# VH-VL binders against q9lj97, part 11

Target 1, 262 residues: q9lj97
Amino acid sequence: MSQEEQPKRPQEPVTYGDVFEVSGELADKPIAPEDANMMQAAETRVFGHTQKGGAAAVMQSAATANKRGGFVHPGDTTDLAAERGVTVAQTDVPGARVTTEFVGGQVVGQYVEPRPVATAAAMEAEVVGLSLQSAITIGEALEATVQTAGNKPVDQSDAAAIQAAEVRACGTNVIAPGGIAASAQSAANHNATIDRDEDKIKLIDVLAGATGKLAADKAVTRQDAEGVVSAELRNNPNLSTHPGGVAASITAAARLNERADI
Below, E stands for the ipSAE of ESMFold2; O stands for the ipSAE of OpenDDE; V2 stands for 0.75 times the mean of E and O plus 0.25 times the DockQ between their complexes.

## First folded at step 2 (VH-VL)

Design V08 (framework fv_potravitug)
Fold by ESMFold2-Fast, scan of step 2:
Structure V08 (fold): chain C 262 residues (1-262), chain A 118 residues (1-118), chain B 108 residues (1-108)
Amino acid sequence: as target 1 above (262 residues)
Amino acid sequence: QVQLQQWGAGLLKPSETLSLTCAVYGGSFSGYYWTWFRQPPGKGLEWIGYIYYSGSTNYNPSLRGRVSISVDTSKKQFSLKLRSVNAADTAVYYCARIRGYSSYFDYWGQGTLVTVSS
Amino acid sequence: EIVLTQSPGTLSLSPGERATLSCRASQSVSSSYLAWYQQTPGQAPRLLIYGASSRATGIPDRFSGSGSGTDFTLTISRLEPEDFVVYFCQQYGNSPYTFGPGTKVDIK
């Protein structure tokens, strides 16, 4: 028989206190499938997707393990989650946008996005006692490419990698008109007609502000990186990626995010 | 070309909050990751965390729950706050720039000695 | 977290000699994500090598890096007086970023 026919089952339930800094009755409760579904729905409403390594992902993993172990059943909801809710709230405060995730009135996740005056926001995040790592997004990785390859003339391999990145970020198989991929394709086509490198459109001209130009964004996964690497390789005559280029930046982001997910 | 200058209180009592600021002169602030490190006397470097100019952060798990990094893009500054300090937090603290994504550190601040004593 | 170990802790040599410094990782690190820094006492670290073997801008060619997997080496082909300082390796392929404890290069 295969290993799938003889799976190992969890020996005890994964509780809220095992994975979150919560107290009281909630800490001892097994994470239930409907609690996780409610958090996934809330995160999707606020972020457009579930966050890698965020509360929804952690809760879904725990609830799945608890179902396999027989500690909870499909449709089960923790009493506190049913009575007090599973909520994701966005609050604009001086110096930041704070996104806080709650189960039963207790904080299970928090994301702080600083605005130009950051002091008050940092103090308020500290008061609630939560410091949260952010998963690196495709848009952030594209912007980071400016720092390592910003002066590189845009060529067809860059345009292909950027298109793959946009498609993966947006979850569609078409690029946005006037978006970052369309700009990169236009730049590569223009540059093909230019003789002098100094007159060519550079990666910085296309990738600056990439996070704001993408219609949707998501945490970089290993599969996203493989897709972007393949696109760049396939469109380069030497079958290689540019050091510090788009594929390199997406790959670095994926590796850091793997540790956050685990 | 690029210079980082840092400042903040250097003497703290246990349980207080450490606050340090780093200002970037020359070069671009936007599009870069900015980071903090510390080095206890006679020991190696320890990474604290980084912040992207848009506000995305990542912290060393050993300091999670005590650390926050913030940014003021208009002033080209970023700040470290470390709460509930104790004697083990005594170190020289450095700010630095990350060259490219999750890469190496090419420019560093001058360092600030922080001593935590009763 | 990936733990980096540096050997030897202290390396005693004379000016003009070749220095070989070792950095060993507790887990495999992609060779593309290993850096070396130099630190003069009382000063901030200075980047020497990134990506295991790429020399940083302004760094003399007497400095070179090599290695892959768990074993990495920094070589200084001909020690100059200013090279008798501390050297740290750093991995940036996995979060959190980690540094070795340092190797001190001393005059024999």
Scores: ipSAE 0.005, ipTM 0.393, lowest interface PAE 13.2, mean pLDDT 79

Design V09 (framework fv_potravitug)
Fold by ESMFold2-Fast, scan of step 2:
Structure V09 (fold): chain C 262 residues (1-262), chain A 120 residues (1-120), chain B 108 residues (1-108)
Amino acid sequence: as target 1 above (262 residues)
Amino acid sequence: QVQLQQWGAGLLKPSETLSLTCAVYGGSFSGYYWTWFRQPPGKGLEWIGEIYHSGSTNYNPSLRGRVSISVDTSKKQFSLKLRSVNAADTAVYYCARDKWLRGYSYFDYWGQGTLVTVSS
Amino acid sequence: EIVLTQSPGTLSLSPGERATLSCRASQSVSSSYLAWYQQTPGQAPRLLIYGASSRATGIPDRFSGSGSGTDFTLTISRLEPEDFVVYFCQQYGSSPFTFGPGTKVDIK
């Protein structure tokens, strides 16, 4: 990178937590050049180009500043990015496409693209004939989690979030025996006794086919999202939600449903 | 310490092609979207399009059939071409840098502006 | 596209008074991705506020932004002589990015 006038050298690196809503160890890590290159490559594979306002653009800018400051070197990558990867995943849900960008298993970007309407006549027909099918349901949001976090081992915070989702979908405070929440609680309890992550029960094992496993379903509201976020947060020892997890998917669905009301 | 300077033709006839260039001085050119806007007399701004240092572009759908943006990374310049101009294209044209931070996309540095008049 | 409407079109006030400028969106603006710009005639816009409420670097504390969804407000607590210029809102929650038509703040 060439500069006609070099700015004063920064005393602190630009970290992931400075530019993204991430937590834990990743938040304190300086953004490294190879992390940014991996995200740019992932975005190009998925979108065919670098995404406007996407994580790759943010990471390239931050990595360049960190190189200039001497905090990272060309070819450097963070341990978390090298170990857990830099990925972009797309999930199709009714009425929208959700794209989620990850570094080290944490979400650094998420885009929600609602489906366009073609004509006034088509829009009128959809409003009259398909009102319920345009809204994202709790079951559909849970199924979307399979794409963004399907390989995550189920822990107690996941089980709590899934329980809150089932309770809200069914309108009761009672967990169905053999239902999705009971399955998630069983998985979390089992996983607490297992040493190797590859041997643990994953979110995909619990959430695949969630719509068919719920006794009742409903369109996700903002209140539903708040309840699920609260449940996940309060059952995590670090008092944080898992980006790309259950709470994130329910929150994305609530936002989509809010847009559909316009 | 980042400064954008722009230049190009100011007076055009209908059907001609508008060509403007923006040069970036100071700071990094890579890692940002570089953007064109226009402002018709007495009206608000209109986003025209943007380009990344790799050459990836996005255009305003209302203009995409007529607009082309290109980049010269070695010179730290990017250029706008707008084809088949008419009187409605009369405006002050601005280049700008898109600053992304914490999910926010906003424009922190702007060129001085170029008045473009289309008249017969 | 999201259409932004600004009201009033012209706001006539005296130095020292509070100015309240409104920006309304035709659709909900995602994540409050709304910015405010100040423009002196003949000059490029200057960023004042981003993310609906965050003040840009170097912007005096008399400028503040608020709002979410479809209703956003720019407040200037005590107008200074240099504040009698045009103000634009801009959304960046969806493409294409769109701007309001502007509110002109005039001296009475």
Scores: ipSAE 0.000, ipTM 0.359, lowest interface PAE 17.0, mean pLDDT 78

Design V10 (framework fv_potravitug)
Fold by ESMFold2-Fast, scan of step 2:
Structure V10 (fold): chain C 262 residues (1-262), chain A 119 residues (1-119), chain B 108 residues (1-108)
Amino acid sequence: as target 1 above (262 residues)
Amino acid sequence: QVQLQQWGAGLLKPSETLSLTCAVYGGSFSGYYWTWFRQPPGKGLEWIGYIYYSGSTNYNPSLRGRVSISVDTSKKQFSLKLRSVNAADTAVYYCARNPYYSGFYMDVWGQGTLVTVSS
Amino acid sequence: EIVLTQSPGTLSLSPGERATLSCRASQSVSSSYLAWYQQTPGQAPRLLIYGASSRATGIPDRFSGSGSGTDFTLTISRLEPEDFVVYFCQQYGNSPYTFGPGTKVDIK
């Protein structure tokens, strides 16, 4: 070490709260390189590319600055991102498709794609919805998945589908910390470290009692099913849904609800 | 505040089955992974396996053929059975709570049970 | 399985001194999923650090963790009398989850 060398002056790290509207412990955390890589991978699965000026781009820029400043190292992951995941979900609402990006269960990005309503009848049907007393709910459809695919190891496509289902059920832009979607994402991340399928966390471990674990519920509509199917498809390497899985169960519920007189 | 209390036979002969039970007091049993570890005298900890409150398990491959973990949700208890014990199974056995699906670190531990396997 | 090596095996220091404990993995630990525990003889382990650098609830700020990949460090900035115990690292990035053999911090 040179005697003339001066120590590099410290700079303040770029934290989640500096660039996103987040709260709690996450807000004070320096954005880490692996967090950014996870978001980039999630955006690529959902959109087919990284969104310009999106959360992944912001996080990559922040993580690079933090590496240069010595606040984080290559391969570092924020504890909340590691525990609760980094996810992207799509939710269809009347007139729009909403894509929401999450880190540790908190929203870091949202994109609204306007969708025209084909007919007044279609819009009216979507607005009215179905009564919870006479229709199959999102929570009930998730519980039904336990019977058809309960022993399936949770993967990223399942986690995305469950996240889309929770967002649609609750009508919020933030999934519940420690809720069903956060649990599914954590399970998918954990299962990536496990070699044997029989040792992985299964759909039954996440979805059992889903109606009681959701903060709110609603009758499944055709548009709810389309959103969940889209999330599962775009987060699957082969662009397919699992037979008897989350998307299949939500789709079946929507079809049954369509046959009900309302 | 959550507390774990464990019990079971501490002195075994080779070929016998070890049976330990852990009870959860205060706080929720549901939504957590419940885990067993052991620590041979003078050595580090060894993970044995975990069980989600619904019954899903994962075991350390080194013990997989001999170990089973079960749960009784109504009693808020989970139990360890280790078959065909030998002197190498002598250790203090701990039950513990894993607070997250993706994070496998323990925030609450039982008091430990010394298990001695001798002829 | 990932094998964890801790160095030194025994660290002899006086109260008030800085302690630096190393944990090395035989292969890269996924997502820096590494925890540190403190164990007083005859007692259950106590969680200190998880996710390589996050301090557990109730743990004094003199304890800090750092590192990624294969090299991790636990630092105790100023040793207190109660800190002269055994420390274990644990990885949970890859199954089976494994622990190091421990570093004993002993009074000089």
Scores: ipSAE 0.000, ipTM 0.400, lowest interface PAE 14.6, mean pLDDT 79

Design V11 (framework fv_potravitug)
Fold by ESMFold2-Fast, scan of step 2:
Parts: C-alpha cells; sequence; structure tokens
Structure V11 (fold): chain C 262 residues (1-262), chain A 119 residues (1-119), chain B 108 residues (1-108)
C-alpha cells in the first residue's frame, strides 16, 4: 500500500525519554493521552489545579502531538502507567516542601519550595543545613517520615516499603530479627485486627530511631528510591504511594543527594 | 471506622435549587476526594462531581454550569448544590469517599437521599 | 465519555451455581481503573472489586474480577443467597467516571 506523506505531522512519537529524565522501558514509550489525564488529575488533587510547567502540562502537550501523529489514540494508557501508576507525593522537610511526580515508579517532576519561618524553626533549618553537607541516609529518610506521616496507622504497604529500605540499606535480602522491617510487619499485622484508628500502631512507633535500628546504612540513591516506591506500590491495594509516606521521604532524600556535590 | 451521613431537602419544584450536605465521621478528611453520585429510580449510577479538602473540584460535564460542590474542612462536611432542577433530576443522591490514588473505587458511601422533583 | 455495557441484563441462576457477569467499554479502559459494585435494593452500592481484579476489604474470595482493554468479567464462583442482587461495573480512569446499567442476579 502507499506511504502516507504529511510533512507537518510528527514523524516520530514524543516518548517519555524525550521530555523527562527516565530510563528503561518507560523511556521508549510514547506518552499516551490517559497517562496525561492521570497526571493532570493527580496534580489537581494535590495542588488544586494543574501545575504550571509541571509534568501534566508537558504530558498533555506530548500526548496531543502523539494523537495528531497517529501514534496513540484517545483513551490509550501506557502499560507501565496503568500497572504502576501516576502519582504526585508531597514531603515536608525542615525548611522546605518537596513535591515529587511519578510515572511507573520513575520521577518525572519535582518541586522544592522553601518554607521560610522565624524564631526556633529558623535555627532548626540552620542545623539541618549543616547536616545536609553530608548525604542523607536511608535511616535518616525513614526518620523524616515521622515528621510527615508519623500519625498514620502502619499498613502492609508501609511495611513493604520499610522492608525494601532496610534491605537496600544493608545490601542483603534478609531482614534483621527485631529490626525495623520486622517491627513494621508486626505492626501491620496487629493493626489488621484493630477496629479504631486511634488504637493502631503508628509509623512514629516503628520509625523513631530508625538510624539506630538498621544494621547498616547508606546514602539514598535514585535506584534505592525506585525500589522503595515499587515495594510500596505493589503492596498497596490502590497501586499508589502515600503522600508524605516512606516512598515520598526516600525519593526526596535521593533527589537532595543527587543535587549535593559531596 | 469511617461513616458518611447525608441530609437535605427531598422534595423540590422545577427551577428550584437542590442542596445536600454530607458529614464524615471517623478517619482522616484530608487526602481524599469526596464525591457525589445520583441514581434515578430503576437505573444505574451517574457521577456528579468531586471535591478535595483544599476546595479543588471536578464536575461531570453534563452538569457543569448547574452544579457546585463546597467543603467545610473544620466540620468535615461537603455539600452539593444543583440549580434549576427539573423532573430528570429525580434520583437517590449519594455521597462517597474516593482515594487520592484513583486506583481504588468508592469505598464508603452515605445512606442516600431520595430527591423528587415534581410540580 | 466512556459508555459501559453490561450483559446479561438479568442472570437467572440457583444458589451454589457459578455466575459470570460481563462489562464492555466503548473504548479501552486501563484495568487499574475498573471496579465492580454490589447493590441491594434501597441501599448504597458496596465496592467489591477495584483495579479490575483486586478484592476490596471484607469481600469474600468467591468474588473475582478479570479482564483488560474493553472486556471485563466479574465471577462469583458459588452463589450464596445474599448474592442475588444487582451488580454494576464502573470505570474511573477518565472523567466523567461512568457506570454500566447493571446486571440483576435473580433466583431461578
Amino acid sequence: as target 1 above (262 residues)
Amino acid sequence: QVQLQQWGAGLLKPSETLSLTCAVYGGSFSGYYWTWFRQPPGKGLEWIGEIYHSGSTNYNPSLRGRVSISVDTSKKQFSLKLRSVNAADTAVYYCARDQITMYRGFDYWGQGTLVTVSS
Amino acid sequence: EIVLTQSPGTLSLSPGERATLSCRASQSVSSSYLAWYQQTPGQAPRLLIYGASSRATGIPDRFSGSGSGTDFTLTISRLEPEDFVVYFCQQYGSSPFTFGPGTKVDIK
């Protein structure tokens, strides 16, 4: 049959790798209309609107170009976005709020917003600033989760994320008896039998002192964050990560470490 | 345990405004979308719209221009207003909770409010 | 909007039998955003399955979901007396979220 010639149409699809710093299978995927719609919905849920210059705007533009070029159709969703989700998570750290956007467990957007405060909080920000001259460790990131989600009841997705974090910190697939991962799993199992949220074991009960409970620790890398995000997603009935939870904290730490020149 | 309770006017005349309120007891109010649905007698469900605790809303395009949803975070309540009602708006109206993740359906529902629009 | 069609409209079976309910979408729906609900007359819907195949909390294992693209199925492996009610499928991947017209499971 004849080749179709439309010089004004895009001849190649706009892929995730063309517009975002992503890797693996996702990088080669054309951005699909439903992926863009999911990100727009997620940004609207978190920000109250689609974020200007955010991932949703980029994805909408790319998906529109891909529809025009015939590479994707309305209602199409990338398999990785469908299976692993499109998520926007927020983590509050001393002196800043970090919002991270994910497709298929990979970061496609991140906003770091300073939170200027006076008095005692300014002193705490200075202390944190001095500590940030060193890379943030997995244990430190887990302890930071206490600030953003400490009062959340521990569930199976939290336990899975904590287990992934401990395994990555220790470089082994064996969790320590009586360690943080074992404690998180015990808490999740206990909470499944409890009716009132107020009576459940909380993340603060498990994650306080996390650096002292890990047999080994390491600086958080992007690969560590991807592993923890994947664990939380796969073990959450909603196929998502909790805003301000373990995956969000580990991801924020990885991005801060990536930028640090230490 | 999470429980939703709803209330509002059940009998309206054409051209009036429907007003319903849903209160959330137990659990967290923030971090979820709160949603309104309706079900005409003997028919399937229709999504009306949703609101986040920040006040951000999304509406069914078929009702856009007539619908508004508002939230009172201090009371853990959200409300539906549907203006210029007609007989086609006769339905049982439900409030429900949706997770921020979009992967879980609507897990907690109000008891329903029968709204009849007749002259 | 995505239109969902359910078949059959009425499914007449006896307790202990297997029920298979179909939901077809007018365009492709990610399996991550397909749910099934049960509704007893006069009551609010009850979530059974989300993400096409994941059981909601407290739902018996006789309920299972499957499917992808435009074709989805709810299976009840062994009908109990309380299962003779109406079932709806729903997509929540695209706004507006839409429901099928329902399948009534009735006693033969």
Scores: ipSAE 0.000, ipTM 0.380, lowest interface PAE 18.6, mean pLDDT 79

## First folded at step 3 (VH-VL; framework fv_recibokibart)

Design R12 (at its last look DockQ between E and O 0.01; V2 from the best seeds 0.00; counts 0 for: pae E 17.5 > 2, placed apart)
Fold by OpenDDE, look of step 3:
Structure R12 (fold): chain C 262 residues (1-262), chain A 120 residues (1-120), chain B 108 residues (1-108)
Amino acid sequence: as target 1 above (262 residues)
Amino acid sequence: QVQLVQSGAEVKKPGASVKVSCKASGYTFTSYYMHWAKQAPGQGLEWIGWINPSGGSTNYNQKFQGRVTMTRDTSISTAYMELSRLRSDDTAVYYCAKDQYDYGYEFDYWGQGTLVTVSS
Amino acid sequence: QIVLTQSPGTLSLSPGERATLSCRASQSVSSSYLHWYQQKPGQAPRLWIYGASSRATGIPDRFSGSGSGTDFTLTISRLEPEDFATYYCQQYGSSPYTFGQGTKLEIK
């Protein structure tokens, strides 16, 4: 076979970090064919089809490149994907359905679909033809974070983001004792003394029932999202927001509210 | 010249185990995956699984999962496939096959096959 | 699992004739991972066509492969006596890797 018939091999593999906003060990892992297949299957189960430009498609392209480069072999899977799985999960929040895609516990994709809020009031309003879409509140957005990042250990960036969210919800810079911001800070401090992630306090422990834990609540605005994003970034040594995390959830809520003209 | 030489024919009873060897030569043994395939009498080919070059990772067809074990001895350039809890429908010719990853993932070389007969 | 269906199951032809063998996949397969093997009675399979259209070393030019997506074809332009054998298609795109059931090319 002539050397000319050999496919040009890429010099470096396509890693998860190259195509997704992931961190840690996963970021350096070449995307494997079975990882992509798992995501494709997961998307198909949830959506009935693979998403155009979605995580599965991206992963397939990357895996194909990696196979051609000889970095992965058909049938290969990453340890993280094998151990922690590849999953697609849907969560309904007031006014929206959020679909999150995970590889090894890290978010690689998120989709938000606006949905009419079926409140008892909306049932009455449907009778009156007035679809009163209720705006997503800060509390609701925080609760939604549990679905996308609930198992994430609380760190200082999370605590800062949660504090920023509470301040904006309540309209005061005073951290209430026993409030969600105080709890998040305590969790972050505690986690800093713990070596094993499995023993650390998770976002679910702090943000579950967030709507009921806030002294006041309000509809999420773009300004609120910007403030929360800034807080998370400033307290992250990597100067990045966590996919599906607090800032991401608040941002998603803000966008939904804007589209609804609420 | 690349050669894969397999062990001789085996006759086993139901419930027994068989271990087939495949000795490789003519190429860098530790650079290529080794696959195994099954061909029942008068039937087509069925993929059993592969073992990676280092021998540290395997991928088995679910049909054989729990009964097949693939190993490699790099010191003698030999691959092994062990099939346990043999049944009558395991009667077949078993092939080792080298894949080619430099320009594709085809089975470029095959062993001569090993007939395994399972009879009571 | 990707199922490869070959047709016809048996093809009876005479030397000098043209042979067309089909391989249909239940799902799309990259051309790079679709291969053909020839097998004669009592022998191991031999790589014949790789990457849907590339002839393996030593394979005569009367053999050609084509196709994409779910439909692949092996063509023999003019049959020679030594070409009568069973041909299998195989995909290496997705685990488990699978073979077609084979097409037996026999002399009429």
Scores: ipSAE 0.020, ipTM 0.531, lowest interface PAE 7.2, mean pLDDT 86
Fold by ESMFold2, look of step 3:
Structure R12 (fold): chain C 262 residues (1-262), chain A 120 residues (1-120), chain B 108 residues (1-108)
Amino acid sequence: as target 1 above (262 residues)
Amino acid sequence: QVQLVQSGAEVKKPGASVKVSCKASGYTFTSYYMHWAKQAPGQGLEWIGWINPSGGSTNYNQKFQGRVTMTRDTSISTAYMELSRLRSDDTAVYYCAKDQYDYGYEFDYWGQGTLVTVSS
Amino acid sequence: QIVLTQSPGTLSLSPGERATLSCRASQSVSSSYLHWYQQKPGQAPRLWIYGASSRATGIPDRFSGSGSGTDFTLTISRLEPEDFATYYCQQYGSSPYTFGQGTKLEIK
């Protein structure tokens, strides 16, 4: 005899969007077993172990559920994880060491480890009710890119991302002739003419000292990060962000600032 | 307040040319690309191309290559689209639209449209 | 070029009903570059949803966008009389930057 319609249909696959704050194509992809293995390996390389309750653990749990539900098989990898990578990058900002985890260029996890600061500064901040790390600025996020991708040759997507960051930091759409964006564009143009990566201008050559080179600076916001991501994507032939690159560092800073209520 | 104001309707004969203007206000004209789109009567939208107002570089849909020329005058914040060797199937409303460079390059502001009628 | 196919071509519904509009791409499009526009007769298109899922300024929360890869959806949870219009999807991932043919949402 026909049965009443069950209120809950059979389990659907667990996607990246179900467990992480990701968007776009990745958000609808089922988490696959090899994705989780790749993250475990990346976490182990950086931390010496997997993080309890971290991105690799969440991905493994989701992949196990998906395998049990018949949505994936052992050895399956999502196309975005296979094509654009699974990475873990560490950056050192004032007051913290930040580890950011990426799948397909999007943040799926972040671990913040506080760093000791000067005792006088800590007491001063406590007395006035001020956070020791009040905000990560666009300049600081650009400098953090040196630590995560400093040896990467500068390309057009990097130059576009740096320009978006600089115009946001300075509050003007007009590119400064001697600014960091101008240097990055010149580097990208130069690098297009040479073959060996060793001979190319690298991100460190453009971004080192970014905080001191900007005419003005500001705390990174989510809107700033969205703008920088869009610029990097538009100018990358694969339409993705670079792991540990400019957009990734700006995004990590924006999310950290949101947690710190800044 | 961003505003794009286009030139008035035109009636042209086959084989002629038309030049449509789009005057921008409320933002820095040279900092954003200007796009043009065609909408034939009762039909959908078709992208024609963009111009970068800062340097004047352009990118055209191949369907219009060789017949379209996009220019601008930065002193009056005005973009132009010229379509030559007009045919009957060029009868359409032509829109200018500003893109947004800091996300997905969506067309966030549109001109009111310019009707071009090609008849003999 | 990337072809965007919208379905249905015409959707006839009454106020208060749920509307689902589909946009299918001939090849994968980054959701950051998939946008929706609303157009009423005699008016220019207006940005409605950008990046597949983000509502433009002032757009009511009864509108939601979703999708990735080749399949994208615009959903209106409860139709209001003002929502009856033509909706276009657009991709900005690959030149020429194409639009779908439109879905006309008309009052029944």
Scores: ipSAE 0.000, ipTM 0.396, lowest interface PAE 17.5, mean pLDDT 80
ESMFold2 (binder alone), look of step 3: mean pLDDT 94; pTM 0.953

## First folded at step 5 (VH-VL)

Design a1 (framework fv_recibokibart)
Fold by ESMFold2-Fast, scan of step 5:
Parts: C-alpha cells; structure tokens; sequence
Structure a1 (fold): chain C 262 residues (1-262), chain A 120 residues (1-120), chain B 108 residues (1-108)
C-alpha cells in the first residue's frame, strides 16, 4: 500500500483566497466567524434564508475550521469585513436578476436568475424556444440601479462610482459638463446640506435614462466593475458598498457579460 | 473604537433646565448624525431628535419641540441636549446615539445614559 | 407617525427554548429601515439586528430577524441565560422615528 496524505486538518487557516476569487489584502485573511455571520444575515435579508452552497455556507464552514485550529475566536471579525462591510446586493439587469455577495467590496458569490424581457420580440422568441440577450452596457447597468436602489439619497460614494462609470463608458477620463457624473456630484453636495432623508435627491433622479444621457457607452467588463467598486469604497466613510447600488449593478453586468462570452 | 461618553446624573427642580453632554471618540464626529432618546423609569425608548454635527442643523420630535435644544462643539467632538421648563414626567434616562447611514441609519453606538431626576 | 406594536409584552421562557418576538407597524416600513435593540436593566440599548435581518457585530447566530412591510419578527433559536433582556424594534422610515414598547424576555 502507498502512503496517503493526512486527513484535512486546520494546520493552516482557511483564507478568503483559498475559497473565493479575491485579490489583495483580503485574499490572505483567515475567514472569521463574524464575517460568516454577517454574510448569513445578509443572505437571509435578500433571499429569506441562507443559500445552500452560497458564500455564507462556505464562510461558516471555513470559520468553523479556523476556530477549531485556533486561528480565530467566535467573536472575531476580519478588519476588512468590519471596515468595508459584508453585503448582499440584488439588482435587475436586462434579462436577469442578479444577486451579488461582497466582502470588503470584492465579489465572493453571485446568483443569476434569468428574467425574460417582456417585449413583442422577446415574446416571439419564447414561443419558438429562443432567448436572445446582448451584452449589458454601462448605461444599462446604471439604469438597473434605479430598480435596486432608486430611492437611496445620493452621497459622495454614489457620485464617485457614477463618475468612474461615466469615465469608463466614454473612455476619455473626463466627465461631461452637465452629464450624469456632474449631476450626481451636484446631488451629493446638495444632499449634504439637507436634513430630512425624504427631501434629498435620490439615485432615480440622477440615473433614470442613463443610457440616453451618456455621450458614449460600452459593454461592462470586469475591469470596469473593479474601478467602480474601488471608487465607491474609497469615498464611503465606512469603506463599504451599498446593497443594490452602482457598484453592485456594474459588477452584476460584468459577470453576465462574461457568461455570454463562454 | 467608537465610544460615546455622557455627563453625570442631575437632580433638578420643576421649571429648571438641564443640559446633557455626549463626547464622541473613535470616528469622524461630523460624518454621522447624533440622536437623543428618552427612557422614563420602567418605560420604553422615545426619540427626541437629531443634530447634524457638520452644519449644526437639528430636527426635533414635535412632542419636545419648544423645550429641547440640541447643539454641538466640533473642536471637542461633543454634542449637547438642553431640556427646559422641566416637569416631573421629564424624569428619565437620556441617551445619545450615533447613526450609521451606509445602510439603514441604525443607531450603532449609544452613550451610557444620563439620569435626570425632576423633584419638588 | 408610525406606531410599532410589539407582542407579547412579556415572554416567560426557560433557557434552551425558542423565542419569537413580533413587531407590527401601523403602516409599511422598508425592511432596510427596521432595526432591533437589546437592553438589559441599568444598561444602554445595544444594536442587535439592523435592516430587519442583518446581525450587528458580535451578535450570536442563534438570533435571526425577518419580515417586511408591516410584520417583523426577531427569533432566538435556543435561549441562553444572557439573552433575557428587553428587545425593542425601531423604524427609521419616517420621522418622527419611533420604537416599539418593547418585549421583556423573562426567565420562567
């Protein structure tokens, strides 16, 4: 008989990079019990239960192994999860509802639920057993944010994310005067002077008709999503992204476009 | 770490005024609203109002309007709540609390409370 | 103003049992603006659940929140001695921001 490897034991911590496609500082962090608890709570908020085989289940398993190995304690949370949040965002894009799970602004899970577009062409395609979808553009992802976070007051993190999106859509590194990014920045500045949440300018006021307001548009790429997520994170005092917000919608669009390629 | 430290207990006669302080540390004082809540002995929590420490704007629950004034001093990261024309039913523990706007404006940190006793 | 009604007012249970606490709003409240706080005698309230279902930092996984619209629930799957306290729901959907009257969880 040949020798066999030892059974899996917590000889080294299970890190985020061991179980998820994450990068940078987060990838090297041991998954902590409170990170997993936050994800479980977030999934329950969005789905009404924790998802079987989802990020919360993976994180709970990893955190349990890390506790057994003495690498983390029951009340511990990863600095990045505490500072930048653990969020689950649900967004509707053309042809799909996408739920994206984030830790520290990086995607750790994504669920796609196809939703046919209710048009004459889509109805005909359904009748013949066909489903037609095109690559989702930055403008379309911004419009999708209206459905998932339209009533959110515009703040500086939203304005930064929208600016990153416009710059990427236009490819010029310059925002258009009177364009969507300029409008978002004005809204954020105005809202900083407004006391009542209900009286603030909302994302719907800025993002409605985004495809028509952009000087140019393009299919969303993973690089575009990373830039938008980074912009939203850096400009949020809590270093977190908003569930269903701009970063979430752009991330969902990038993921769907990748699936369309392969 | 975030901490809110309130001033000590006060005993006042009816008709007097009381000013409670709440000193913040561990976060950017001007980035989050400070709320105040009342809890009478054996009773639940009642929201009094908020102050935006950045601009100093305030919003008060109508029940306390005309008797409450909220202020702040950004140089020492301290918020104040003054309640005037005190009555016996103002006897309560008063709490300050920081909100968190990145999600749902939940009151994520609370001061330890200040007992105000109004007695004749 | 939105009135939050909690039931029961007092719930007497033993450690190891399941607790279900209800919060009913007089009008619809967006789930993201409904929160739960725990308060023990002589202590300040502590954020327990935010956005109807998200546990605050350090809160054990035996606690779960659910609900939408006008009906919200806080559930404790297996009571521990330290869980006996008063729980308040709160809405931030409309000013004046209101709390429920509280549910006092008492050892039977």
Amino acid sequence: as target 1 above (262 residues)
Amino acid sequence: QVQLVQSGAEVKKPGASVKVSCKASGYTFTSYYMHWAKQAPGQGLEWIGWINPSGGSTNYNQKFQGRVTMTRDTSISTAYMELSRLRSDDTAVYYCAKDQYSYGYEFDYWGQGTLVTVSS
Amino acid sequence: QIVLTQSPGTLSLSPGERATLSCRASQSVRSSYLHWYQQKPGQAPRLWIYGASSRATGIPDRFSGSGSGTDFTLTISRLEPEDFATYYCQQYGSSPYTFGQGTKLEIK
Scores: ipSAE 0.000, ipTM 0.386, lowest interface PAE 18.0, mean pLDDT 81

